# Miniprotein binders against Catabolic L-serine/threonine dehydratase (CHA1): the designs that were tried, part 2

Target 1, 359 residues: Catabolic L-serine/threonine dehydratase (CHA1), of Saccharomyces cerevisiae (p25379)
Amino acid sequence: SIVYNKTPLLRQFFPGKASAQFFLKYECLQPSGSFKSRGIGNLIMKSAIRIQKDGKRSPQVFASSGGNAGFAAATACQRLSLPCTVVVPTATKKRMVDKIRNTGAQVIVSGAYWKEADTFLKTNVMNKIDSQVIEPIYVHPFDNPDIWEGHSSMIDEIVQDLKSQHISVNKVKGIVCSVGGGGLYNGIIQGLERYGLADRIPIVGVETNGCHVFNTSLKIGQPVQFKKITSIATSLGTAVISNQTFEYARKYNTRSVVIEDKDVIETCLKYTHQFNMVIEPACGAALHLGYNTKILENALGSKLAADDIVIIIACGGSSNTIKDLEEALDSMRKKDTPVIEVADNFIFPEKNIVNLKSA

## First folded at step 2 (miniprotein)

Design t7i (from t7e with T41L D44K T52A D54S E55P Q57E T75K E76D)
Fold by ESMFold2-Fast, scan of step 3:
Structure t7i (fold): chain B 359 residues (1-359), chain A 92 residues (1-92)
Amino acid sequence: as target 1 above (359 residues)
Amino acid sequence: SVKIEIRVETDGREYTFEIEVDSPEDLRRAIEEILRFLEELGAKEVEIRVRAESPEEARELARLIKELMEKMGFKDVEIRWEGNRVTIRARK
């Protein structure tokens, strides 16, 4: 596909005595630097082909994200030669704005947070196009069936790569992925459904403390909305999860883990030092379970054997630099630094694990 | 639809979140799960704000929530009404 790459599935040896076999699905190697190339690319490509075949109007792409989703949309449009407009909130870092503009996309800065930027896109940009000439393709950052379908292609590759390595899928005891709005999780479930594996392979969804909407929704038994996001993992910082995510979590073997920002930052820096790859906090949250198998075993409810396989989705992303992470960590370590209380910081590690199958 | 805003204070920390439900069945389930969640948190002070479709609906929800909170050991339960809006404050 011109909008996404087949990525490698590679054995990862974490430091220490590893009892299980870890494999990373290297979604950080996608054209946009994250798994979002699959889903957003699929939505854009399918929509553009349909519109072009119909021939009545020309496609144009519209997105409202200054993060990985906006960059994925812009990257896909660059590859497909489609006009692209991205509206980003005022707090969006100049580095991300520049990355999006570098693809050739138009960037408009408006709104204090995503919802205001999205409203501006719909009411001040999309509502003003010539609807007789232009058919808009609206890109939500996660909540769209074509996006989930696109993400599900990573399971096809995982199954094929395991087969090519003469590894039985029966050895896979879990898939670990980070959860923001749930688009990645939905795609993984749909991919597993295609292979009859969704009832057999548990998914461990990882969030950071301060943006743990998924964990809280599962504990409450209803989708909830967070009023503020207080985590450094801004790529996970959605106020809500998709309704499909909640429905899948109730239907299938889903585990939820919440990790503290400090631990995630330390993992990102450790991974950079040990493996020469820079990862953002959202990606580091999932990788943290590779370094800390006790958390993973507790989430799975069982001890892992030496020949058991755990797949971690190295989801990628560009939200933070190493300098950003070092500065944040230094701030946390200073004793006399004023502490801004994190309102949504009540989930402790031993209470962070949720399995919807247990009564 | 009914909107429920929850503010919880425990051990000097404050947590705020919002739930929106579209059916009476989902509303009852949400309330029961919220109360189990509050019990797990060990919350000593709780404020719940409800915006219902009608004043009658709001009063019925307030009564249900008060009854369940008292069952959980909250003794100082205060309810305030204003049209279709209800604020419930409780302490242990």
Scores: ipSAE 0.151, ipTM 0.661, lowest interface PAE 4.5, mean pLDDT 85
ESMFold2 (binder alone), alone request of step 2: mean pLDDT 77; pTM 0.734

Design t7j
Amino acid sequence: SVKIEIRVDGYTFEIEVDSPEDLRRVIEEILRFLEELGAKEVEIRVRTEDEEQAREFARLIKELFEKLGFTEVEIRFEGNRVTIRGRK
ESMFold2 (binder alone), alone request of step 2: mean pLDDT 73; pTM 0.698

Design t7ne
Amino acid sequence: SPEEVKRLAEEIVRLAEELGAVVIVIRVETDGREYTFVIEVDSPEDLRRAIEEILRFLEETGADEVIIRVRTEDEEQARELARLIKELMEKMGFTEVEIRWEGNRVTIRARK
ESMFold2 (binder alone), alone request of step 2: mean pLDDT 70; pTM 0.690

Design t7nf
Amino acid sequence: DEEQVRRIAEEFVRWAEEHGAVVTVIRVETDGREYTFIIEVDSPEDLRRVIEEILRFLEETGADEVVIRVRTEDEEQAREFARLIKELFEKLGFTEVEIRFEGNRVTIRGRK
ESMFold2 (binder alone), alone request of step 2: mean pLDDT 62; pTM 0.569

Design t7ng
Amino acid sequence: SPEEVKRLAEEIVRLAEELGAVVIVIRVETDGREYTFVIEVDSPEDLRRVIEEILRFLEETGADEVIIRVRTEDEEQAREFARLIKELFEKLGFTEVEIRFEGNRVTIRGRK
ESMFold2 (binder alone), alone request of step 2: mean pLDDT 70; pTM 0.688

Design t7s
Amino acid sequence: SPEEVKRLAEEIVRLAEELGAVVIVIRVETDGREYTFVIEVDSPEDLRRAIEEILRFLEETGADEVIIRVRTEDEEQARELARLIKELMEKMG
ESMFold2 (binder alone), alone request of step 2: mean pLDDT 73; pTM 0.679

## First folded at step 3 (miniprotein)

Design D1 (from hbD with R10L D14F H21W T60L H67Y)
Fold by ESMFold2-Fast, scan of step 3:
Structure D1 (fold): chain B 359 residues (1-359), chain A 92 residues (1-92)
Amino acid sequence: as target 1 above (359 residues)
Amino acid sequence: DPRQMLEEALRLIFEALRIAWERGDTRRAVELMQEAVRLTLEAVRQGDPTLIEQALRMALEVIRIAYEAGDERLFQEAMELSRQAVEISRQM
């Protein structure tokens, strides 16, 4: 595909005794540096083809994210030769603004957080286009069926790669992925549904303390909204999950794990040191379960055998430098952690494991 | 102007890379991309720390291309170049 790459599925040997076989799906190798290339690329490409086929108007792409979603939209537009405008919040790092601009996209800085940037995009940018000449393609960071469909393509590749290695999917005991708004999770479920595996393979969704909307929604039994995001894992920092994410979690065998920022940062630095790859906190959250099989086993409700397979989605992203992570780790205990209205910020990982099927 | 010299060198390397890729010379394309990463890291060492993010991104692309090429030696070389970029990033 012009908008996303087939990525490797590679055996990962974590330090210590191997209690299971870990494979990483290397979504960090996508054109935009994250799995977002699959879903956002699919949305943009399908929409542009439809608009161009109709022939009445020209497509233009509009997104409101200074993170991985905005960069994925801009990257797809560069590859498809489509005009792209991205509105980013005022706190967006200069490096991300520059990355987006370097694709050829227009970047407008407005709003204190995503919702304000998105409102500006809709009311001050999109409402001023000539609607007789331009048909807008609006890119949400996660909440769109075409985005989930695009992400589901990673399961096609996983199934094919296991088959080519003569590995039975019956050996896969879990898929670990990070959860922000749930677009990745939705895609994984849809991919598994396509192969009749959604009822067999549990998904362990990982969040960090301070952006754990998914965990809190599952505990309360309905989708909730966070007023503040207090985690360093800003790529997971959505105020809400999609309604489809909650519905899938109720229907299928889903586990929820919350990890502290300190543990995630330590994992990012450890992974960089041991495997020569820089990963951001959102990606590190999922990888933490590869280093800490007890948390994984507790989430799954069973011990892993040496021939069991666990797939971890190395979802990617580039929001932090190593220096940023080291400075954050040094200063963590010097800062008060705000109390989140709907969740207790003093929850240890083991006490934040939710098995929806056993609730 | 050191940055202008780097941009000129990268332009020539990427043009050569495009030609190698179009000809199906994947090995040469990987080698040229590795050279681009090395030159960018050298510019970082010589006083332009703003290029470190670009160097890290290019290093990851080299790993992906080498993996797709199926060349174990090129893959290992790409991993080592990534390690160098990470180490430079740490020392900033």
Scores: ipSAE 0.000, ipTM 0.165, lowest interface PAE 23.1, mean pLDDT 83

Design D2 (from hbD with R10W D14L R18E E53L R57F T60I R64E)
Fold by ESMFold2-Fast, scan of step 3:
Structure D2 (fold): chain B 359 residues (1-359), chain A 92 residues (1-92)
Amino acid sequence: as target 1 above (359 residues)
Amino acid sequence: DPRQMLEEAWRLILEALEIAHERGDTRRAVELMQEAVRLTLEAVRQGDPTLILQALFMAIEVIEIAHEAGDERLFQEAMELSRQAVEISRQM
């Protein structure tokens, strides 16, 4: 594919006595450095092909994310030679702005948070295009069926790679992935459904404390919206999950784990020292379960045998440098922040009103 | 206004929480959070059913913090508050 790579599925030997065989799906090797190349690339490519076949307008891509999603959109547009505009919040690191601009995309800095940046994109950028000439392709960071479809391609590759290594999928006892808005999780479920595996292979969704909207939604029994995100894992820092994520979690064997920021940062640094690979906190959260199999076994509700397989999605990302992680860890050790949340940190999502007016 | 009185009680508890945190008094902080849950559950019982989900969420947070504090008594008290919140929810 022009927009995403087939990534390897490789055995990972974590230090200490292993209770199971770990394999990592190396999504960090995608063109944008994260799994988002699959889903966002699929949305952009499918939309652009449809628009070009129609022949009436030219496609242009619009995204509102200073993180991995914005970079994935810009990278896909560079590869497809499509105009791209990305609106990023004011808190977006210069490194990420520069990476996005280096693809050739236009970057506009506006808004204190994603919601404000997204509103600016829709009201001040997209609403002012010449709709007779340009058909916009709007890229949400996670909540779109074409994005989930694109992510599901990683399961095709996992199934094929296991077969090529003469490994039965019946040995897979779990897939571990990080959960922000749930786009990755949705794609994994859809891929498993395609192979008749969704009822057999549990998914362990990992979040960090302070952005654990998925965990809280599951515990409450309905989707909730967080008012404030306090975790260092900014790429997991969405206020809501997709409705589809909650529906899938109710339907299938899904487990939820919340890890502390300190443990995640320590895992990122440990992984860097032991395996010479820099990973961001969101990726480190999933990898933490490879280092701490007791947490994984507790989530699964069963002990793992030595020949059992667990697949961890090394989801990637480039938001943090080693220096950033070291400084964050030092700050956490010197500065004790309030760890107690009060009931005012979440609300129920506003109902999306769809105008059912006939044409 | 009962809800405004509850919100004022939450505000006072939050001020006390900041002081407990500045002093490094994790046990007192957990006790203050338990008090917030009790007040919220009482408001639900007195006729504001819209607060039940907030009470459930607060109970979850208190259980997790008490568990991390390693205090078995506080943990068991938090579990009991959660059981009361679930029982009230079941009756709705």
Scores: ipSAE 0.000, ipTM 0.165, lowest interface PAE 19.6, mean pLDDT 83

Design D3 (from hbD with R27L E31F Q34L R38W Q76L E80F R83I)
Fold by ESMFold2-Fast, scan of step 3:
Structure D3 (fold): chain B 359 residues (1-359), chain A 92 residues (1-92)
Amino acid sequence: as target 1 above (359 residues)
Amino acid sequence: DPRQMLEEARRLIDEALRIAHERGDTLRAVFLMLEAVWLTLEAVRQGDPTLIEQALRMATEVIRIAHEAGDERLFLEAMFLSIQAVEISRQM
């Protein structure tokens, strides 16, 4: 594949007593190092095909993310030979800026957080292009149907790999994935819908404490927006989830788990030591349930039998080095940092008035 | 190395034709042909413009097969490779 790889589905033997059969979907092996290659690649490819078939304008890609989404967009553009501009917030690490620039993408540093970088992209970059010659492809980090469609391709591969190994999908008792804005979760649901499995296979969505917008929205019963993101898992650190994510979670058998930052970082380092793979906190959050099956069983509401299968999406990510993880853990051990109460850290998003006035 | 890419592309084409003929596995054959087209386009980009007509011909055939097979994902990838081949041709 030009923009994404077929990744392996492999048995993972976690240390200790085995309570179920764990399989990892190795999205960390994608060209950009994360599952985002699938969704963002699909959006870019479909848009570029449409634009170039029309032949009136040339496609150019625009993204606003200093994290995995921006890198996925830049990587896809490098592979597709498309011009790419990425606007990143001022706090974006030099390492990520350099990785994005090394694909050939233009990087502009602007804004204190994602929303300001995105506003700059739209008002100062995209609004200034020659619209007679260039048709822009705007890449949101998660909230786009073509992105979810692209992510859904991992379920096609999972189903095919289980069949090839003569494993019944009836043995799958859960899929574990990390949730930021919900793009991955939406893709998994759509893939399961395609095979008639969405009502049968529960999804366990994992977040870290301090960025758990999904968990909070489900508990309150309506979408919320966090005022501040305090988790070390910055790739999960969106202030909101997609509206589709909330709707899918209410419709299907979805469970929510929140893991502490310290436990997640320890899991990342343990996984690196045991399996020689560097994973970032977002990925480590999902993998933590493989190390701690009691948390998984509590979320599912049932005990797992030895022949039950649980699939964990090893979502990947390029935001952290081993050194970053070690320093973060060290800082947490040395500081007694106050906890922000959930009740003090969310608001309800403003309603879209345009939807009420559209005739 | 463009010559090594061409040798690999040729191997993939031969394997795809064998699989299609002997087993009737058209979708598997299409995957291998898509890989061969991509390698051919990459070889053209790196320095062999004489391959562009072969790449265009192969991309057109793969699009037809993918469309007839009804595989939307393969169809989209084949279409994108075809558009890339046209762009390279236009710039030469």
Scores: ipSAE 0.000, ipTM 0.352, lowest interface PAE 13.8, mean pLDDT 84

Design E12a (from hbE with R13L K16I E20L I22E K36L E39F L45E E46L)
Fold by ESMFold2-Fast, scan of step 3:
Structure E12a (fold): chain B 359 residues (1-359), chain A 80 residues (1-80)
Amino acid sequence: as target 1 above (359 residues)
Amino acid sequence: MTPEEKIKELIELSKILVELSEELAKKGDVEGAVKLARFAIEVLELAYRLSKDPKLKEEIRKTVEEVIKLIEEWLKEAEK
């Protein structure tokens, strides 16, 4: 595919005494540096082909993300020679804005947070296109069936790679992935469903403290919305998960783990030192379970045998530099970071809220 | 207090909060009922985090689900 690569599935030897066989799916090697190339690339390619076949209008791509999703959309558009406009919040780092602009995409800075940037995109950018000439392709960071379908392709590759190495899928005792809005998780489930494995292989979804919407939604028993995101793992920093993510977690064997920011940053720096690869906190959260198998075993509810396989999705991303991580860790060591009380930090989604003033 | 003693105290507190929220709902104070019920969920969430007993965790999860259904019902009635 021009918009995403087949990535390796490689044995990862974590330091210390091995309790299981770890394999990493190297999504960090995608064209955009993250797994988002699969899903967002699929949405863009599929939509563009349909529009071009219809021949009545020209496709143009619109996205609202200063992070990995926006960069994935811009990268796909560069490869497909499609016009691309990305709206990013005002707090978006110059480095990320420059990365997106360097693909050839137009970047507009607007809004204090993602929801405001997304509203600006829809009301002030997409609303002003000539709808007779241009058909817009709107790219959500995670909440779209074509995005999940694209991400599901990684399971096809995992199954194929295990088969080609004469490894039985029955040895796979878990898949570890980071969860923001749940697009990656949804894709993994859909891929597993395709092979009849969704009821057999548990998924361990990992979040950081301060953006753990998935964990909180599972504990509460319905999707919740966070008012503030306080974690350094900004790539996981969505206020809500998709409804499909919650439904899949109810249906299948899903486990949830929350890791502290300090531990995740230490893992990112440790991984960089040991394997010469820079990873952002969202990716480091999943990799943390490879370094700390007791957390993984507790999540799975069982001990791992030496010949058991655990697949970790090395999801990639470019939200933080090594310098950013070192500065964040130093700050944490010298000062306690204030924690927002969960009590004051979630609400039910607005479509489930009754207007009590009308009563 | 031991973790086990803390968990029992939190579960008992959540029961009291749910009973009080139901009484407020019956009196027509839907806003107060929802606030107390949400507080009960927060207390149960803390008990869930502290518990290492899978059976107790599942019981807490079911209780949270029941409290959420109560909140949804009160909010629907208020909309009318």
Scores: ipSAE 0.000, ipTM 0.152, lowest interface PAE 17.6, mean pLDDT 84

Design E12b (from hbE with R13W K16E E20F I22E K36Y E39L L45E E46I)
Fold by ESMFold2-Fast, scan of step 3:
Structure E12b (fold): chain B 359 residues (1-359), chain A 80 residues (1-80)
Amino acid sequence: as target 1 above (359 residues)
Amino acid sequence: MTPEEKIKELIEWSKELVEFSEELAKKGDVEGAVKYARLAIEVLEIAYRLSKDPKLKEEIRKTVEEVIKLIEEWLKEAEK
């Protein structure tokens, strides 16, 4: 595909861990550096083809994200030769702004956080286009069926790679993936459904403490909204999960794991040292279960045999450098004593009228 | 599950988390104790928001205050 790569599925040997056979799906090797190339690329490509076929208007792409989603949108637009505008919050690092601009995309800096940047995009940018000539393609970071469909393509590749190695899918005892808004998780479920595996292969969704919206939603039995994200894994820092994510988790064998920031950062640095690959905290959260199989076994409710296979999605991301990770760990070590400040950081969807309109 | 049944479940989980955190504190694992006590406060806050009973809300609020005091006590001990 023009917008995403077939990535390898390779055996990963974690130091001192012989309890199962780990395979990583190397989504960090995507054009944008993350799995988001698949889903966002699919949304943009399908929308652009539809618009061009209709012939009445020209497609233009609009996204609000200073992180992996915005970079994936810009990268796809560069490859498809489409105009792209990305609105990013004021706190977005210069490095990320430069990466997005270097694709050829227009970058506008506005808003204190994602919701304000998104409102600016819709109200001050998209509302000002000539709607007779331009048909906008709005890119949400995760909540769109075409995004989930695009992500599902990684399961096609996993199934094919296992067959090519003469490995039975019956040996796969779990797929581990990081969960933010749930777009990746939705894609994995849809891919598994296509092969009749969704009822057989459990998914272990991993979050970090302070952005664990998925875990909290599952515990209370309804989707919740976080008021503030306090985790270093900002790529997982969505206020809500998609409604589809909650429904899939209720329908299928899904496990939820929350990892502490310190463990995640240590995993990122350890992985960089051992395998010469820089990964951001969101990716490190999933990889941590390869270093600590006790957590994985507890989540699955059973011990893993030496010939069992576990697939971890190395989801990638470009949000941090090795220096960023080292500084974060040093900062955490200086705060060796836990912080006692507790604040409301989540809300429930309470108004049925508002929720009905969101459908 | 009814909202009332869910609230009761959350309150019970909170109680188990507080008991576990107290056990960890007695064994000198202050980091673990604070972690599970914080989780107890989070689930109590969920129960508080789901509840329509003013009496139960006030009871939950008082329990949260008591757990916060436990956390403060454990952290003071650890600093010394």
Scores: ipSAE 0.000, ipTM 0.195, lowest interface PAE 17.6, mean pLDDT 84

Design E12c (from hbE with E9L R13F K16L I22E K36E E39W L45E E46Y)
Fold by ESMFold2-Fast, scan of step 3:
Structure E12c (fold): chain B 359 residues (1-359), chain A 80 residues (1-80)
Amino acid sequence: as target 1 above (359 residues)
Amino acid sequence: MTPEEKIKLLIEFSKLLVEESEELAKKGDVEGAVKEARWAIEVLEYAYRLSKDPKLKEEIRKTVEEVIKLIEEWLKEAEK
């Protein structure tokens, strides 16, 4: 595919005595450096093809993320020769702005956080296009069916690779993935549904303490919105999850794990030293379960046999350098960080509010 | 992966499940065999829904009928 790569599924030998066989799906090898190339690429490509067949208007792509989603949109547009405008929050690092601009995309800096940047994109950029000439393709960072469909392609590849290696899918006892807004999780579920595996293979969704909206939503029994994100894993730092994510988690065998920022950073640095690959905290959160099988077994509710397979999605990402991680770890070792209580840090989103006036 | 490649992979996966179910039946694990065979049918039904080719849809439907017959045969023998 023009917009994403087939990535390898390879054995990963974590240090220590392993109780299972770990395989990583190497989404860090995507054109944008993350799994987002699949979903965002699919949305852009399908939309552009439809618009071009209609022949009435020209497609232009609009996204509002300074992180992996914005870079994935810009990378897809570079490959498809489509105009791209990305609005990023004011706190976005120059490195990320430069990466996005280097694809040929226009970058506008506006808003204190994602929601404000997104509002600016819609009200000051997209609302001002010549709607007779241009049909906009709006790219949400995770909440779109075409994005989930694109991500589901990784399951097709996993099934194909297991078959090619003469490995029975019945040996797969879990898939571990990081959860931010849930787009990756939704794609994995949709892929598993295609193969009748959604009821057979549990998914362990991993978050960091301070951005664990998914975990909190599952515990409370309805989607919640966090008031503040305090985790270093900015790629997981969405205030809400997709409604579809909550629905899938209630329907299927989904487990939720929350790990501390310090453990995640230590895992990122350890992985870099052992395997010569720099990973951001969101990716490190999932990989942490490969280093700590007891956490994984507790989440699954069962012990893993030596011939059991666990697949970890090495989701990738570009948000941090090694120096960033080292500085963050040093800072954490010097101070106790105040913990925000769950009850003080969330609200129910408006989409959960139903006005039943005369039922 | 194209839609056609995706459908082909689903069909190949279902064939693997049928082969596994037949081996389970030979070992006397009728319950396991039926579960695997029903799983193969589920995968084939997904391929059927994805396909836009009437000829391929008919081939998938015939394969599902064959798998159903295997399940019926195993269940009849188990009742004896």
Scores: ipSAE 0.013, ipTM 0.590, lowest interface PAE 8.6, mean pLDDT 88

Design E13a (from hbE with K8L K15F E19L L45E E59I K62E E66L K69E E73L)
Fold by ESMFold2-Fast, scan of step 3:
Structure E13a (fold): chain B 359 residues (1-359), chain A 80 residues (1-80)
Amino acid sequence: as target 1 above (359 residues)
Amino acid sequence: MTPEEKILELIERSFKLVLESIELAKKGDVEGAVKKAREAIEVLEEAYRLSKDPKLKEIIRETVELVIELIELWLKEAEK
């Protein structure tokens, strides 16, 4: 595919006493720097092919995200030579705006946060196109079946790579992935379903305190919405998870882990020093379990044997620089106030969640 | 029963469930405590949805936050 790469599955040796064999799926090597190239690329490519085959209108891509999703959409459009418009909130850093613009995409700055930017995209940009000439392709950051299907391709590669290494999938005791809205998690489940492995391989979904909507929904036993995101892992900072994510978590062997921002940032910086790769907090959250096998074992409910395999999705991302991480860590060290973290800003949905106002 | 009376009944039932969960936690039954706490949250959620008063909704939501904090504390202590 021209929109995503086959990425390697490589053994990772974490420092310290090893209790299992770790492999990383290197999604940070995707064209957009994150796994989102798979899902968003699939949505855009499938939609564009359908529109072009119909021949009545020309495809144009529309996205609302100043983060990894917007950059993935813009990168896919650059590769497919498709017009792309991305609406980003006013607080979006110049660096991210420039990255998106450098792909050739049009960037419009509007709204105080994602929901306002998305509303502007739908009501002031997409509603104003000439619908007789242009058929819009709307890119949600995570909640679309074609996105999940695209992400599921990483399981095909993992299964193939294990076979090529003469490793039995029966040795895989878990897959660790970060959870925001659940698009990545949904794709992993769908990939595992394709190989009859979804009921055998547990998934450990990792979030950070302040954006742990998945963990809170599972604890309560129903989906909830967060009013405010307070974690540095903004790539995980969705107010809701997809309904499919909650359904999959109830159906399959899914575990949930929440990690403190300070620990995640320390892991990101440690990983940079030890392996010469810069990773953002969302990616660092999953990698933290490779450094801290006790957390992983507690989540799995069993101790790992030396020949057990755990796969961690190195999901990537370009939202943070090393300087951003260092500044955030310094800020946290000055405050050093251990607050018992709770989901203290959620609400219960009274109707379709997209109809609830956050302002 | 008036809507107001129903809301009060739900709040009372939720507090009874919270107290039962705390008693189970004191006995070292973390699993039972979490189960009862989750039942309290379900009852509070019903009261939240039935309430038309924004101030009361906020108070109910804050009560759910407290119950979630208790669950987190109990789970953290059990891992020690």
Scores: ipSAE 0.000, ipTM 0.302, lowest interface PAE 13.1, mean pLDDT 86

